# VH-VL binders against Coenzyme F420H(2) oxidase (fprA), part 5

Target 1, 148 residues: Coenzyme F420H(2) oxidase (fprA), of Methanobrevibacter arboriphilus (b1a7s3r263to410)
Amino acid sequence: VTIVYDTMHYSTQKMAHEIAEGIMAEGYDVEMFFLHEDERSEIVKSILDSKAIAIGAPTINDEPYPSIGDLMYYLKGLRFERTGIKRKAVTFGSMGGKGGTPASLGKDLGEYGFDVVDTCEVYYVPDEEENKACFKLGQKLVEEAKKI

## First folded at step 4 (VH-VL; framework fv_dargistotug)

Design s8 (from a9 with heavy chain T30N, light chain T31R)
Fold by ESMFold2-Fast, scan of step 4:
Order: C-alpha cells, then structure tokens, then sequence
Structure s8 (fold): chain C 148 residues (1-148), chain A 120 residues (1-120), chain B 106 residues (1-106)
C-alpha cells in the first residue's frame, strides 16, 4: 500500500501516519512519500506496484494544493483504467476554513480509474477521535484491497 | 494514564514452564504492538520479539523461537509470555513494552518487570 | 543482527558536569535510534527517539545527535537523579540494544 501526501503544518502528516498505523496493524507493508522531498519517479513506481493508495493534502484558500495537483495530472496521463485491475483509494486532508480537498481528490481519482473507498477531513489538528478515524481508514483500505 | 502491569515473580525448577502476564490500561490496546525484553542478572537489555495486538501474530527474535510463545487475551487487554522447558539461563527479569506499528518501534511505556528464577 | 557498541561502559562524574555517551552501529541505521535510562531495580524509561527527539516529560538537559552509524547522548549538567545505566537501541531492523553505560555520580 502506497501513501502520498503533502503538508503545510504537520496535520496532514499526522493523518498519514495514523493511516499507515492502521494498515500495518492489519499486517500489511506501507510505503510513505512526502511530495515536498521524494522523487516523483519513485512515487509513481510505488503506486503502479500497489493495489491500494492513500493521497493526502491540506486545503489552502479553497484551492487545490499545487504539488498534489501536479501529481494528479500525471496520474491521469498514466491511464490506470487500462491496467485490468481497479486499485482501491482513500483521500485525506486537514483544513483551516471551508475545506473540500479530500472529496475533490476522490472524485478525480474515481475518474482516473481508481475505486475510491472513503475520504477523511479534519479541522486543523486531528483530535483523539479523528486519529482513530484515520487508523480505521487505513484498516478499511486494506480490507477493500483484499477484494481485488 | 498509560499503565502496563506485570504478574509477580516466579521461582521454577528446570524443565517447568512459566506464563508471565502484562495487563495494559489507559489506551486503545490494538493501536500498539506489545514487545518483550529480557534482562539477565547484571546484564543488558535483549529484545525477544513482539506480538501484533490487532492480528495476534507474533514475531520472534532469532534466539527466541521454539520454547517461547507470545499470546493475547484482547478481552482484558493482556499480553502473555510463556516459556516452556525452563533452563537456568532463562533466569532474568522479563519486561513488556508497547510500541507503535510504524517508525522504528521505540518503546514509550514499559511494565515493571517480572523476575523469573530457574534453580534446583 | 545490527550490533551497537556503547562507550564508555562506565563513567564517574560530578554534579553539574557535561556527560557524553557514544553509540556506534555496525551498519547504517539512518536515525532509527532511541536512548533509554534505567535506574537500579526499575524498568527502562524512554529519553530520546529518532536519534534526537526528546520524549515528553524528559528534562531538556538531555539531548541526542547523530545519524548513520555514530550517535551521542549528552547530559548538559548532570544531576543526582541521573545516576543510572543508559542504553541505546537501534530500530532500523529487529531491535538490538547497546551494552549500556553506567553513570556514577562522584
């Protein structure tokens, strides 16, 4: 399972780590990538080799986070609908205002050939219940991926 | 408040078996793996392995296969270490310690330790 | 298994001294290293993880540094309650501990 995220204030990173905890609690390996630091070619290779992905980004002034937008454009060009399997996906993110990025990313991934299982969004920093929700999101993602 | 409470000391003869318990409280049990660490008298710390508290699957370090068994009772948030066919060299304090599943397994909470003495 | 070598194995220092303990790994472990304090008859206590991140509640006089194969734990101003044995632990693979450093206050 591949997790890709970008973050401004650690909140989306905290969500990514809780999702990874849920995945590993189910006995599966996870590869995590931080768009700000990791090579795009390695991220794409990991996604191509995975049955499930999680993509996360914060919402900034009701606009898409630029690095995630670039990744999404590249994923669209890869035409995953041609691969013969429908990879599972979840999206997640933090917000300080209106929000909506995880839902927007989920819609796009669905159009690019992914089966989007769920989305998760938290206000600013996740509290204990929201951390538990992220953990469960990771468990749900791998449970759905087993159906492939 | 996170607490790991272990069972009391044991004095056993060679060839006997022992079962040490580690009861967790103050956190969601399945969110953390449970590790076991041994410390022989006057010696350093030695990692024995861990058990996934969500799946129940144990992983044993190279020297701890066969006679050592990790198990759980999730209904009471308790982990167990069983040692069969006890030998004198098993004399040690046995600790349980929790860690998250990712990022390097550091141990942020420890039980108080259970002294197991094996002598004739 | 990755071996960890701690030096010194024993040191004696005065209250207020700056104390440094070194941990060397037989292979590169990035920053997957933790430091623990163990007082006589007690369980170990986590001081530092990720080579340099101080655990909450641990006094700021403790600090960790290093990456790859060479790591240090520093106590900037030794206090009476710091009498203990200190252990490094690598977490890059199956965990292993260093041999320990016993700190005795003169």
Amino acid sequence: as target 1 above (148 residues)
Amino acid sequence: QVQLVQSGSELKKPGASVKVSCKASGYTFNYYAMNWVRQAPGQGLEWMGWINTNTGNPTYAQGFTGRFVFSLDTSVSTAYLQISSLKAEDTAVYYCARSRYTYGYWFDSWGQGTLVTVSS
Amino acid sequence: DIQLTQSPSFLSASVGDRVTITCRASQGISRYLAWYQQKPGKAPKLLIYGASTLQSGVPSRFSGSGSGTEFTLTISSLQPEDFATYYCQQLHSYPTFGGGTKVEIK
Scores: ipSAE 0.065, ipTM 0.698, lowest interface PAE 5.9, mean pLDDT 83

Design s9 (from a9 with heavy chain Y31W, light chain P95L)
Fold by ESMFold2-Fast, scan of step 4:
Structure s9 (fold): chain C 148 residues (1-148), chain A 120 residues (1-120), chain B 106 residues (1-106)
Amino acid sequence: as target 1 above (148 residues)
Amino acid sequence: QVQLVQSGSELKKPGASVKVSCKASGYTFTWYAMNWVRQAPGQGLEWMGWINTNTGNPTYAQGFTGRFVFSLDTSVSTAYLQISSLKAEDTAVYYCARSRYTYGYWFDSWGQGTLVTVSS
Amino acid sequence: DIQLTQSPSFLSASVGDRVTITCRASQGISTYLAWYQQKPGKAPKLLIYGASTLQSGVPSRFSGSGSGTEFTLTISSLQPEDFATYYCQQLHSYLTFGGGTKVEIK
């Protein structure tokens, strides 16, 4: 399973780590990528080799973080709808004002050929219950991926 | 309040088998890996491996395959370490310790230790 | 396996002293390093994780630094309860502990 995220604050990173914990608890390996530091070609290669992905981004100025937009445009071009499998996906992110980025990313991934099973959004910094929700999101992603 | 409580000390003869238990409380058992660490008398800490508490899949460090078996009883939130065909060199304190799977591999909670003595 | 080498193996110090313990990894481990304290007859206790993050409840006189292959644990003003053996642990590829550093009363 591949997790890709970007963040200016550590909130989305904390969510990514809890999702990874849920995935690992189910016995699956996870590769995690931080878009601001990692090469896009390596991220894409990881996604192509995965049955499931999680994509995270904060909402900034009521819009998704720009690096995530670049990744999404690239994923659109790969035409995952032409593969023999429909990869599972979840989206996540933090917000400080009007949210909606995880839901918007989910709709886009669905159009790009992914089966989006859930989304998760947190106001600013996740509390203990929201961390538990992220952990469960990782478990849910894996349970859905087993059906492929 | 997280606690790991281990079974009491054991005195065994060479060739015997021993089963050490580690009972967890105060957290969701299946959300954390359980690790085993050995410390021979007067020696340092030696990681033996871990078990995924949700799947039951164990991973053994080099040198701890064959005679060492990690297992679980999730209904009572307990992990077990079994050592078969005991040798004098197995004399040690055995610790259980919980960790996360990613971003939190550190052992933030430890059992009190179980002394296993293999008589000469 | 990644090897961790601690120095010194033994350290004699007095209350109030500044104590420094070094841990060196045989290959780069970024900041995937933790420090533990073990008192005689007791289980180890986590002091520092992520090379420099202090565990909740651990006194501020303890600090960690380093990245890559060289790491340091510092106790700024040694207290009586700090006489113990200290271990580093790498969490980058499988898990290994350093050989330990025993801090004894001078």
Scores: ipSAE 0.012, ipTM 0.610, lowest interface PAE 8.3, mean pLDDT 81

